Miniprotein binders against b1l550. Designs and how they scored, part 246

Target 1, 279 residues: b1l550
Amino acid sequence: MRLPEELLERARDIHSEAPSHRIKLDRVGSFGLKVPVEFKGFLLLAEADVWVSLPEGRRGVDLSRQVEAIYELSNPPKDPFSLCREAAISLLEKLNYADSSGVSIRFDAPLQDGESLKYYGVEISSIASDEIINKIRVEILGMTACPCTAELIRAYKSSEIAATHTQRSLGILEVSTKAEHPDPDKLASIIERAMSSPLRTYTKRPDEGGLVIRSLSNARLAEDVVREMIHLFLEEFGHLPEDTHILAAVRSMESVHMHDIYAERSFSLDEIRKEISSH
Key: E = the ipSAE of ESMFold2; O = the ipSAE of OpenDDE; V2 = 0.75 times the mean of E and O plus 0.25 times the DockQ between their complexes.

## First folded at step 23 (miniprotein)

Design mq21 (at its last look DockQ between E and O 0.71; V2 from the best seeds 0.71)
Fold by OpenDDE base, look of step 23:
Parts: C-alpha cells; structure tokens; sequence
Structure mq21 (fold): chain B 279 residues (1-279), chain A 102 residues (1-102)
C-alpha cells in the first residue's frame, strides 16, 4: 500500500528538520516487511528488515523510500542473496545522507528430506558502507544423544550399543564475510553432520529405528557438536577470507533437565587457524 | 508434487508480471486497464493458493492476493469509486489477517 504522495511529502519535511539533539544513529529503518524471494527455485515469502544510518543533522529517515527500494527489487522475485546486496546498495543511492545501509531477509529454507521437504531457518544479510559485508545465519534442528549416560549404562550393562537419553538440539552457524554469502544448504549440512543424527519430518518405523540407532552410535555432547561444526566448516569453507567471522553454537533442549545446555564459539578464520596450528 | 509446484510457480510468476504492468498503468493514469490485469492476476494467485498445501506456499499466495486487492482499491479510488475501494481494502485486510495465522 503506497501512502498518498501528499502524506509522504509532509512526512519528508519533518524528517529533514534538524533534530533537537545532534546525534548520529547507526540504524533506522523498517523491520518485519514481507517480501517475495526465489530461493533455489522455490518462491517464498520472506521477512525483511531494511535500515540506514542517520546523520546528526537530520531528524528522521525517509522510511517510504526504504520500503520502495526493496519492493522495486522484489518483483519479479529474485534470489535473496542478490536482493540483499542490491537493496543495500540501492538504499545508499536513494538515501544520500546515509553512510551505511543494511538489509536482512529471513525465511524457512526448504531442504529435501527423502520424498518430503523439511525446513531450516535462514537469515541473509548485507551491510553496505565503504565495503559490503555479507552475513548469513543458519539454524537447523537435529538430535543429540548423551555420551555420559551411555557410558554409565555401558559400565552397568555390557552392551555394544548403550541406551542413553536423546534430545532435540538447535545448531547455529553465523558467517560474516566480505566474500559472497556461503551456501546455506552446505551450512545446514554441516550442522546436521555435526550432530548425532538429523531430524526427519516423516519416518517409517524401520527408518525411525535406524535413526535412533545411529544417534546412539554417535553420542555427542553439545560441546562436541560445536567443535565438530567448526571442524567441518573449516573443511568446507576454509577458502573464505581470513577476516571472515564465524559463530558456531548449539542449544540442546535437554530431556532429563528443565533447562537447556548451550555452547558456542565466536572466531575469525585467522584466529582459529592459529589456535589449531598451536596444538 | 513437483508438477503441482511447477504449476504453482508458473501461476505466481505470471501474476507478478501482471502486477508490474498494472502498477505501471496506475502510474500512467490508466486505472481501467490496470483493473483488467489485476483481475487476471487475482485469479492466478487464487488458483495458486488452491494448489498450495504447505505453509510457505500458502503464505506467498495469500500475500499476493492481498497485494492485488490493495492495488485494485487504488485503481477504483483513481476512478472515483471510493465505496468499491473501501470494500477491496477490507478484503485485503482480511487476507492479511489470514496470512498472519499461517
């Protein structure tokens, strides 16, 4: 819905006024916009945040121009990576008083799971200033089996496959880089491979049994999962710039406790390589 | 199914095209022709909605239907038919509310 142009002009005058306090703002924009995207052949409705910096001498941002910038680029629907980058650049061009801009697009990404689709959370962002920084956050649920309980049961009952409690765990990979956005499907795959087993939307009984058995055979602490995520990330994405920043995290929704277990590591590629080489 | 999705995609992409053209016509002061395109776009979006079984696809179809109703309201407003414009805005609101449930 375009507000009547007359209302936009009046709003523009207010925004151009000097503020009562001359303070620069880092981010001013519209959050929770709905925008269509095409992700790997799938047309999806995404949520988008758009923002720009506001100089100290300007009271407000022309929000209508921000919204226009992203919608102009959204029809026809395009890939969210290009949309983020192009919109961030367009914002700086349209709002010449801004020295920085940003766009974030969030949606549930479809992932093939046998004959069905499962979904994982994706947030794709681009921040434009003197440089463009691309950011991607992937969240996907998996399953972890506790090695501690397994060891206790093994000690009590001599079995090759020790029973243990299992729980759903949320794996998170966030990557910020000056390079192109990493492939979110690859990131999701890393998370799933780092866990005891993936989750499946639909399982037949034999498949369910196999999934559980696999999880028990790959019992991992939340800490183990994070370390494995980092290891797998380095193998797949070690070619990214050294200043690339990564957050690897896991939130395990413990089945035996009412609280969750959380583990994370934040690092640059340069930092983590130095750490690993020192051992 | 893959075939159903391909049809869904085709319908929506065509609807998006018609919307772009309609928006241009509205800017050019041709609301009558814009309405003809928007009507077709709505039919396509509705068919896509009927094909959609999953939340992501349903949401996009609903959103597009709402956007089309808003554009139709704008076109009728330009034609001086404020009553019809109000009705279409209400329909758009209802579709957006439905979208919020998904």
Amino acid sequence: as target 1 above (279 residues)
Amino acid sequence: SREEYLEYRKLLLEAFKLIREAMKLLREGNPEEALRLLEKAFELAQRAFELAEDDPFTRLALWLMAQIRELQAEAYSQLGDQERAKELKEEARELEEELGKW
Scores: ipSAE 0.619, ipTM 0.862, lowest interface PAE 0.7, mean pLDDT 89
Fold by ESMFold2, look of step 23:
Structure mq21 (fold): chain B 279 residues (1-279), chain A 102 residues (1-102)
Amino acid sequence: as target 1 above (279 residues)
Amino acid sequence: SREEYLEYRKLLLEAFKLIREAMKLLREGNPEEALRLLEKAFELAQRAFELAEDDPFTRLALWLMAQIRELQAEAYSQLGDQERAKELKEEARELEEELGKW
């Protein structure tokens, strides 16, 4: 049941009042909104979060204004990077009591995989205040093969038969920068190339064999996958501002263990270059 | 296939355009013309749903169908037909529940 709109004229504006406790809030917003986007020719349903800061003197946020800000920009569907940035700017304009705003947009990005599509996770953000900070997180599944078990099997019988356990591993690259968002396809490619083998959506028996053989010839520890991701990232994106911050991580869903293995490194471009150049 | 996806995309973009036009008409208090556009938009989204080859494409088409039902409900509410508006809101909820399965 919808209440009559004339009640808005008689009701107290709770949001504009001072709160009982004058404490500022960093993020107040609407999370889990569904919005359409167009990514590289694909129309997709994305999930968006929108928020603003709330000063100590204001009791609440006008949530309907936040929702309107992003939905007004979402038809016609546009690329998610433009939507993200424009919505963050629009939020500050519409909610003038805030000194910062943010928008996150999440979607599964399609990637051509033979005759089929496969998908990887993308989350982008734009945080607007005195400046705009752009963040992107890419997550893609790949295959890893354990080099320790492979070596043990080889040494155990000096066998010509290569064998080890293989498992799905989730690779993660997260980038925060003042520059434009990096291309998520390139980030996904970096992650896949760091793995033992890519994970395919549809495979036939010979193709499955090829993936396994590739993974065995590229056996890597989770730690080495992270190191390779960093190396490849620097080759592709070393041109970004020096204060760009990166997180590189792998969660390996180990087939012979009850628990996952996790490896992670965070760094700025300035920091990692100094570390590498000191060797 | 690429050809099927391009048709899916064309149908949805046309539906989005009709939705923009219908929303303008509803703001102007012209629900009868808005309903005509929304009926066509729903047919286009439904055809796109039938062409969808992957879950993400199915999800977008279902979401859009739900949005169209919400706008139709608003249009009937402007016309004073609250019973029809209620039926369309329920249909939108059912489409969003189906969306959650994909």
Scores: ipSAE 0.798, ipTM 0.941, lowest interface PAE 0.7, mean pLDDT 88
ESMFold2 (binder alone), look of step 23: mean pLDDT 87; pTM 0.880

Design mq22 (at its last look DockQ between E and O 0.63; V2 from the best seeds 0.69)
Fold by OpenDDE base, look of step 23:
Structure mq22 (fold): chain B 279 residues (1-279), chain A 102 residues (1-102)
Amino acid sequence: as target 1 above (279 residues)
Amino acid sequence: SREEYLEYRKLLLEAFKLIREAMKLYREGNPEEALRLLEKAFELAQRAFELAEDDPFTRLALWLMAQIRELQAEAYKKLGDKERAKELKEEARELEEELGKW
């Protein structure tokens, strides 16, 4: 946090000049700012991007005002959802030449894992223009067990639980909506439930064994995980507006290959409902 | 522990409050009183840093300490104490470098 006076000493006159080429820019701003937030009672340091559009008749954006806008709203620390929305609106008010603004806040969100905390990646964004679009991206690691290898081993040697290779998999849910930001913990839960098993920060031997057994008993392809994520998302968040856009993806860090397996589906709620109803 | 975190949180929130008050005083033309509050804020942030066991909490405390040192440097500069301002800016830089290791 800098004193406003130091931020105001930046020469504004250059930014107000006519550009050599009269071209509108979609996004101009400061990326990688550090801002404090309060997330579910936790005070955290987040990374923030702030931007506005730039009209064709203006050479540059007053970047100092952008930084001031978000820092003024960051003390005291507040929830990142409100911070994104309020900052996006404030940017448009402070920079009246802009027809659109945006704020993105990224941090590792704490999640209760027994007696300890684990973390998942979250990016919360708001884009303001004639309307406000809220975006949230959640990334969390889980574990997948391969059903193909399991089937091969089962065919060779009869066992109740077939051995198979396991790997870490990154699950991704991105939601863009005109409604309020979906709860990131719920999104993280959907991803974990779609995996063969969650990952644990600290495992005792019995817990580790149980985790592996669960994975083996719930073997899933990357494709299965994505489909399950979509299914669970529809159950939890099917009430969102029909124009809500979703990206569901999985990157599996395969243990038997040198490359990763990736699967994704991008869709609107309207589109996916029509697809499912057609079967 | 939960108790340690609550204390950590309390310390930081109080530090943030003091910073807001200091900034107000600074804008009102009272940099000396602002500096006194910033010194208290730094002490609280430092105590929070000492309580922090996890990376996210350590990072926030370090960041806040660095920010306070920068604000102090600016206030001293306004008071005409350039030497002290330079020292505090260097301390802020060191804290930011430490933050970058986490």
Scores: ipSAE 0.614, ipTM 0.857, lowest interface PAE 0.7, mean pLDDT 89
Fold by ESMFold2, look of step 23:
Structure mq22 (fold): chain B 279 residues (1-279), chain A 102 residues (1-102)
Amino acid sequence: as target 1 above (279 residues)
Amino acid sequence: SREEYLEYRKLLLEAFKLIREAMKLYREGNPEEALRLLEKAFELAQRAFELAEDDPFTRLALWLMAQIRELQAEAYKKLGDKERAKELKEEARELEEELGKW
C-alpha cells in the first residue's frame, strides 16, 4: 500500500532529534559499499566502509549524504588512496556535526606471476579529524618450512638429506601513520621475502622442485618470520614518523597439526628502535 | 593476456565516461539522450564482461552492468514509464545475483 503524500509532511525528522540517552557514538556509518577503483593500471571492484562520529545531542546520522560522499568521487575511477582520503574529508564537510570521519577500502591487488596474475589482500583507511591518520593492512600467502622437524629427521636418519613439513602461511603487515600510506606492493614483498618461499599460481615440476628446495634451505619458525618482517620493514620504512604504529604477524596453517600457529608483534618506530639499541 | 586486459580496460573507461555524460544530461532535463548514452555504456560493459579472464574483472563488469540498469530504471521512473523501470530493476537484480556467484 502506497501512503498519502500528506503523511510525509506530518512525519517527524527522526534523525535530527535529541536521543533519549545522550551518549556520543564513535562510528556510525554504511559498511560494505561496492566502489570502483584504479590500482596501478587495474580497474577493480573494491568494498568500502564509511563512517562519522555522532555527538551526544544528535539521534541519527544522515546516511544518504554519507554514501554520497564516496560515490560522487568514484567516477572516473581513481587510485584508492586518493579516494579514501578525499572521501574522509568530504564526510566531515557534508556532516558538519561530526568531529571525525573514516573511510576503509578493501580489494585484492594483482601481482604479475609469469603470464598469470596472483592476488594479495589490501585494506586502506583514512581517519580524519583535526588531522588525518592513514592505515594500510596487507595480507599475502607464502610457504614456510619447519626447522624443528627438519632437525629431528636429520638426527633420526643420520642423513644430509633435509626433509620437513611445509605449509601455507598468511603474512600480515599493518601500518598506521600520519604520513602517506606505504606502497602495498613493497609491504607484500617484505612479507614474501620473510617467508621460506613464495607461492606460485602455476608451477611446472622443475619449478616446483626449486620452490621446495628453497623452502627447505630457508626453514623458519613462525616467530622468526615475524622478526624478519620487522627487520626488512625497518630497512625500507624506518624513515616514517617516530609515532608510526606497525603490526607484523603470521598465521601458519600447519600441515601436520589440527590447528594454526600464530605469532604477532605490535610496535611504534620509536619503541622498536629503543628495544634494538639495548641489545 | 595483456592485450585482452588493455581492451577490457578501454571499454570500461569509455563506459564510465558515458555514464558521467548521461548523468549530466539527466540533471539538465534531457533524459532521452541520457538513456541512449546509458544503453551504449551497457553494451561496452557487456563486451568487457565477455573479455574478462579473471574473477575480479568479471565482478567489476557485472557490477557496472547492474549499476547502468539501475540508472536507466530511475530515469524511466521519472519519465512515468513504470513498466520499463520495473523490467530494468529486475534485470539489475539478476545481474547482482550473477555477480555473487563470482
Scores: ipSAE 0.812, ipTM 0.946, lowest interface PAE 0.6, mean pLDDT 88
ESMFold2 (binder alone), look of step 23: mean pLDDT 87; pTM 0.876

Design mq3 (at its last look DockQ between E and O 0.88; V2 from the best seeds 0.71)
Fold by ESMFold2, look of step 23:
Structure mq3 (fold): chain B 279 residues (1-279), chain A 102 residues (1-102)
Amino acid sequence: as target 1 above (279 residues)
Amino acid sequence: SREEYLEYRKLLLEAFKLYREAMKLLREGNPEEALRLLEKAFELAQRAFELAEDDPFTRLALWLMAQIRELQAEAYKKLGDKERAKELKEEARELEEELGKW
């Protein structure tokens, strides 16, 4: 049943009323929206979240206006960073009772892999208030080779056998900054270079052997993958504002274990530089 | 192939354009003209779906096909054809279920 539209004109504006309990809310919005984007020439279906803050004196948010705001900005499909920032600003302008707004956009980003494509996870956010805070999280799979097992095998009766276990590892970089979002391809590259070897979409047996040999020659603990990520990040993005916050992490799906290994470090640029300079 | 992707992209961008124009026509009270554009838009999106080589491209094409069916349902509802509107809503739901498999 569709109710007559004239009722909308006579009904109480529930959203503008004071609530029974005057408690402010940090995020009120619509989550899991599907939105088209264009990333580096690729048209992709992204998932978006939109929200605003709600002061203690306002009962509700005009959720339809939130959905309409991002929807009208999403066709024609455009760059997800521009969409994210513009939608966050538009939400704050349209819902003037809020003192902050936010938009998150998630998609699988294509990356050239020989004649084929592989994909890595991207989530970007823009939070608008008196200033804009930009956040990006990149997740990409790579290969790691265990140096502990490699050393044990090498030491076995002074063996000439070069062997160890290899496994898929998920690398994670998350950056929160007042500057523009870092390029996700550069973040993905940092993660892959920190690993023992990249993963490929398809390999023939000689190429597969080459990936394994590369990983053996570049065996790394999950802990050292995280350290290498941080080192490479500082080389590429050390110019970002001092209060930029980073999380670097690896989840390794160990082939000879029944469980995953996880390592992470979070820091601000100011914090990590002081730490490194002390050693 | 790169050539197939460029054709996919061309078809899908034109489908998005026709979809935008149809939304404007519905807003202006022209559901019959909107339906003409939406039939073309759906055909283009379906051809893009057939060219899609990777799951993300399949997902976007299916999503747009579902959106087109939803807008067609709205247009038929404005024309008073509630049965056709219901059929198109069901087709949109089926496309979204299929989308979830990719």
Scores: ipSAE 0.758, ipTM 0.930, lowest interface PAE 0.8, mean pLDDT 87
Fold by OpenDDE base, look of step 23:
Structure mq3 (fold): chain B 279 residues (1-279), chain A 102 residues (1-102)
Amino acid sequence: as target 1 above (279 residues)
Amino acid sequence: SREEYLEYRKLLLEAFKLYREAMKLLREGNPEEALRLLEKAFELAQRAFELAEDDPFTRLALWLMAQIRELQAEAYKKLGDKERAKELKEEARELEEELGKW
């Protein structure tokens, strides 16, 4: 049922009214939008969240303008980094009552795995205010082998490569910076290199054997993985601003326990440099 | 394969282009020409869908197909063909439901 256009002229602008309680809101927007992006030559459908702040004197946000802002920029499909930044800025321009805006884009990023593609999770965000903060979160599965069990077996039976239990582990790197978004493929690579071995989508028998052997030869605790991630991150991205914030985390889906093992470190580049230099 | 993906990409980019042009034509009050472009866009998107082997590519093709059907419905509504508009909206809904399964 299409309401007569005449009714629209008579309808009060509810969003512009004073609220019953004069309270500022930090984030008001549309979550779970579908938007096309082009990521490293791949056309993908991403999920997007868009939001702005709402001043205390305004009842609601014009949500339609938010949706329009991101869709106008999404056709033709463009890289999600530019889309996030441009959309965040556009939101502030279109919604002039807002002092801050944000855009988050999530998708499974394709990564070359031999002749096939595997995928890792990525969330790219930009928050605009007096400054622009760029955020990227990368999640990728790898494999870890337990060094503790390996040591026990080694102690019991002398072998060059000790048997141990292995499990899938989720590695997470989240970076917030005033600089450009770090390359998510590099972040994914850091996570994979920090694990005992990467996972493969398709393995031939010899490749599978090699993967397992690599894992056994590179047994690591969840704690080891996080520390290695941080180390590798500093080597690759140490040039980022000192106020850049990083979360490095691992969730190990333990095969011998009913619960997962979790380890994390949150830090700024300044903080971690001071910590390392003190040793 | 790389070749298949390049073809897929080509088809979708052309479909997106036609979709944008159709949107402009609709704004300009030319729904008939918009519909002609949207028909071509849908055919291209459908071909892309048929080439897609991986879930992410399938999803994008389905999404674009749904968007095209929605815009076609709007165009028919402007032309006064309410029945056809309703049919196309239903097709768009079905495509969105299919998209939700991936």
Scores: ipSAE 0.558, ipTM 0.833, lowest interface PAE 0.8, mean pLDDT 89
ESMFold2 (binder alone), look of step 23: mean pLDDT 87; pTM 0.887

Design mq4 (at its last look DockQ between E and O 0.72; V2 from the best seeds 0.71)
Fold by OpenDDE base, look of step 23:
Structure mq4 (fold): chain B 279 residues (1-279), chain A 102 residues (1-102)
Amino acid sequence: as target 1 above (279 residues)
Amino acid sequence: SREEYLEYRKLLLEAFKLIREAMKLLREGNPEEALRLLEKAFELAQRAFELAEDDPFTRLALWMMAQIRELQAEAYKKLGDKERAKELKEEARELEEELGKW
């Protein structure tokens, strides 16, 4: 909905006033906008946040121009990567008083799972200033099997495949880089491969059994999962700039406890390479 | 199915095109022609909604329908038909509320 021009003009007058306190703000914008995107051939409705910096001499941001900037770029729908970058740049052009801008787009990304689709969470962002920083966050659920309980049962029953408790675990990869956004499907794949097994939307009994057996045969601590995620990430994305920042995390919703287990590592590519080379 | 999705996609892309054209016409002061395009766009979006089985696709279709109703309301307002504009805004609100349930 375009606000009537008359309302926009009146709103501009207030926003252009000098503030009572001359303080710069880092981020001012509209959060939770709904925007269409095309992701790998799928038309989806995403949520978007758009913001700019506000100089000390301006009371408020022209929010209507921010919204207009992203909507102008969203019809026809385009890939969210380009939308983020182009919108961030457009914001700086349209709001010339801003020295920085940002766009974040969130949606559930479809992923082929046999004959069905499953979904993982994606947040794609771009921050523009004197340079452009691209950020992507991927969240996907998998399954982990506890190696500790497995070892206890093995010791007791001498079974090759020891029973253990399993739980759903949320894997998270967040990447911030001056390069192009990493492929979220690859990131999701890394997370799934780092866990004991992936989750399936629909399983037939034989498939379910196989999934459980696989999980039991690949028992991993939350800590193991994070380390494996990092390892796999380095193999796939080691070509990114050295100043690329990564967050790898896992939240395991344990079935035997009322609390979750959480593990994470934040690092730059240069930092982690030095760490690994030192061993 | 893949075929159903392709049809869904086709319908929505055509609707997006019509919306763009309608918005241009509204800016140019031609609300009557804009309304004709928006009516077609709504029909396409509604058909897409009927084809949608999954939440993401349903949400997009509902959102588009709501956007079209808002644009129609704007067009009727420009034509001086305040009553019809109000009705269409209410329909848009209802669609947005439905969207919020998904």
Scores: ipSAE 0.605, ipTM 0.857, lowest interface PAE 0.7, mean pLDDT 89
Fold by ESMFold2, look of step 23:
Structure mq4 (fold): chain B 279 residues (1-279), chain A 102 residues (1-102)
Amino acid sequence: as target 1 above (279 residues)
Amino acid sequence: SREEYLEYRKLLLEAFKLIREAMKLLREGNPEEALRLLEKAFELAQRAFELAEDDPFTRLALWMMAQIRELQAEAYKKLGDKERAKELKEEARELEEELGKW
C-alpha cells in the first residue's frame, strides 16, 4: 500500500521539532552505504558511514539530505580521500543545524603482487567542524618468525637445524592528523618491512622456500615489529604536525598457540620524539 | 590481465556516464529516454561482470547492475507500469543478494 502524496503536505515536519528530552547527540547518521570510488586507477565498491551532530533543540536529522550529500559526489567515481573530505563539508552545508559532521570510507586496496593482486584493508575518515581532522587505518597481513623458539633450536647441542614457528600476523597503523591523509600504500609498506617476510598471493615452491628462509633469518618478536613500524613511520612521516596521533599494533596468530598475541603503542609525534631523544 | 582490467574499467566508466544522464532525464520527466540509456548501461555492466577477474571487481559490477535495475523500476513507475517496476525491483534485490556472496 502507498499513501497519497497530499498527506505528506499536511504532515508535521517531525525532524525540525524540539525533542521531549533536550539532549544533544554527537553522531546521528547513515551507516553501511555502498559507494563507488577510484583508487589509483582501480574502480572499487567502498562502504561509507555519514553522520552529523544534532543540537539539543532539534528532534531529528533529515536523512534523505544526509545520504544525498555523499551520493551526489560519488558519480563519476573519484578518489576516496577527496570524496570523504568533500562529503563531510557538504554535510555541514546541507544540514546547517549541525556543528560537526563525519564521513568514513572503507575499502580493500589492491597492491601489485607479482603477476596478481593482493589486498589490504583501508579505512579513512574526515571529521569537519571549525577544522578538519583526517584519520586513516591500514591493516595488512605479513609473516613473522619467533626468535625465542629459533634460539632454543640453535642452542640444541646436536642440532644444526635453523627453524622456528612461523605465522600470519596482522599489522595495523592508524593515523589521526590535521594534515592530508598519509598514502595508504606507504603505510602498508612500512608494516610489511617491519615483519619477517611479506605474504604472497601466489608463489611457486622454490619461492615459498625463499620466503620461509627469509622469515627464519629475520625472526622478530611482535613487540619488535611494533618498534620497527614506529621507527619506519617516523622516517617517512616525521614531518606531519606535532599533534598527529598514531597507533601502531600487531596481532600475531601464533601457530603453536590457541590464542593470539597483541602488541601496540599509541603516541603523538611530539611525545615520541621527546621519548627517543631522552636515550 | 591488465588488458582485460582496462576494458572492464572502460565499460564501467561509460555505464556511470549513462547512469548520470539517465538520472537527469528522470528528474526532467523523460523516463522513456532514461530507459533507453539504462538498457545500454546494464549491457555494459553485464559485460564488465563477465570480465571481472577478482572478487572486488565482481562486487562493483553486480552493485552497478542492481543500481540500474532500481533506476529502471523508477522509470517504469513514472510511466505507470507498476508490474514492470515491481519485477525490476525484485531483480535488483536478487542482484544485491548475489553481491553479498562475493
Scores: ipSAE 0.802, ipTM 0.944, lowest interface PAE 0.6, mean pLDDT 87
ESMFold2 (binder alone), look of step 23: mean pLDDT 87; pTM 0.877

Design mq5 (at its last look DockQ between E and O 0.64; V2 from the best seeds 0.59)
Fold by ESMFold2, look of step 23:
Structure mq5 (fold): chain B 279 residues (1-279), chain A 102 residues (1-102)
Amino acid sequence: as target 1 above (279 residues)
Amino acid sequence: SREEYLEYRKLLLEAFKLIREAMKLLREGNPEEALRLLEKAFELAQRAFELAEDDPFTRLALWFMAQIRELQAEAYKKLGDKERAKELKEEARELEEELGKW
């Protein structure tokens, strides 16, 4: 939403005043900006949020300066991780009154799926102050199969044929760290490997059978998918700073039910290592 | 296909270069030459839109077309053609609305 120029000029004059109520604000900014990015050879339209902290003695933020910070850096399109960090730093430089700034960038990341592409959700953030905190959230759809149903069917029929219901599940990994953002493709891979089978963009009948068979051979409870995501994450990213914070989660979309099942765990690397070592 | 994506990418990168030069021309007070570049940029973005195979590529191409129409409106405004500027701003808004459907 863009205001008429004369109203924007009037609003800027007001912004440097002291507010009626001297209350600090944590995030004041522009949300839902469209910016072009280049990710792994693909030009994509991303959505960005930009913000700064606002001290108790300042009434408003210079919104045009916030928008300028990210658009200037997005032309020509560049790597979204660099754009995110550079824009956050630029916001602090341009808005001297702020103690911190933040930028979030969201896009659909292409992932090779045979001869076609599929997409998974990526949201990255950089929060700048005395230091920079980098956050990344990856969401990717996969398939899961219920081990309880598979075991009941096997036992009931006295057969070695495993069968169960399968469902689509959304896997989530979110990482906050002082280090560089983890590679989103590696996070997506961890999520897919933790699940019973990845979703495919295109399946012929033989391919469809293979997806179901893989789901049955890797039947896991949503809780155990989360545990597997954590295990795989530690294997690949255990080198990150000990205060790195992770959220691992799964939302299952039950094919025979009308509601989602959800499991999650949040932890720091320091915390989870102590927990594992105690057992 | 890979070939179609590479052409799509080539068209948009060239459109980006034309847009950057047009913006410079507008700052320098040369809206007529900026309009020439912007018309070429719009043709390139429109061809990219026609080549787009996936929703994310369609969204980006529509965004380019909308941005170019906004810049054309700015150029006509500097030339004193307020009616044409208003028409182009409305077209840009329609392109952004279409973008949201994808």
Scores: ipSAE 0.721, ipTM 0.913, lowest interface PAE 0.9, mean pLDDT 83
Fold by OpenDDE base, look of step 23:
Structure mq5 (fold): chain B 279 residues (1-279), chain A 102 residues (1-102)
Amino acid sequence: as target 1 above (279 residues)
Amino acid sequence: SREEYLEYRKLLLEAFKLIREAMKLLREGNPEEALRLLEKAFELAQRAFELAEDDPFTRLALWFMAQIRELQAEAYKKLGDKERAKELKEEARELEEELGKW
């Protein structure tokens, strides 16, 4: 049954009506849309959220127009960075009552791991208003080795490489900037380099041994990892605008405890530069 | 392999083109021609699915297959074949459920 065109017109009229309560909403949209994207030559299925602000005098958002906006721009599939920016702008153009819009695209990004691919989580976003803010969040698993246990064992038994417990750790970098989205592969690389060792999808026995040895040789606290992430980020991305905001975080899934260890730092580039220069 | 991926990509992009054309035809009131394109698109997506070895590629192929089945169901509904439309919608649901497992 095609709903009669009359019902569609009536539905549009409802959205344009005055609300019972004149309250502005910050975000109204469709979440969890599936959209194909092309990322570094890979065609991938992404999940997308699209939203706009709603003025106090309008009852609802035309959600169909939001969905159309992103799908029109996804033919053919394009890079998620351009898609986010263009869709955010398009939303404001199509929904002229909105003073702000946003698009977020999430997918697992392929990363070369020897002869195979591993994946890390990425969320690319753009928020449009009087300005465009680009946001990227990268999450990748690595491995950490505990320096505290290593030191205890070293004190008990003199060895060049002290045994210690290891655990999987999730590293997170989130960057919000008025500049273009930072390269997610570079962000992932920063996280991996900040940890004791990366994780591998497939390891041969010699490779596994090497990975463990590297981890033990680079024993780091969660706090160490976060600080190293920040340090490496500043080296790679220090050219970004000073008002660029960064979240660096690590969640270590501790092997000796029932709980996780978490460490984070939120900062602007201006703030962190001042902090480092003061020491 | 790189060659397999390139073929996979080619298949899905071609399927996507056909889907978009079929959607246009459906809007224009030509469900018969839309079905012909969708059938071809499904074959391409299925071949892509067979080539896919990794989760992300499998998921995308499954999504294409599900979308095609939904569009086919819509086309049959417009043609008055409610039984076939129902079958295709169920197949689309099954594919979406499978997609959720990956």
Scores: ipSAE 0.429, ipTM 0.785, lowest interface PAE 1.1, mean pLDDT 88
ESMFold2 (binder alone), look of step 23: mean pLDDT 87; pTM 0.876

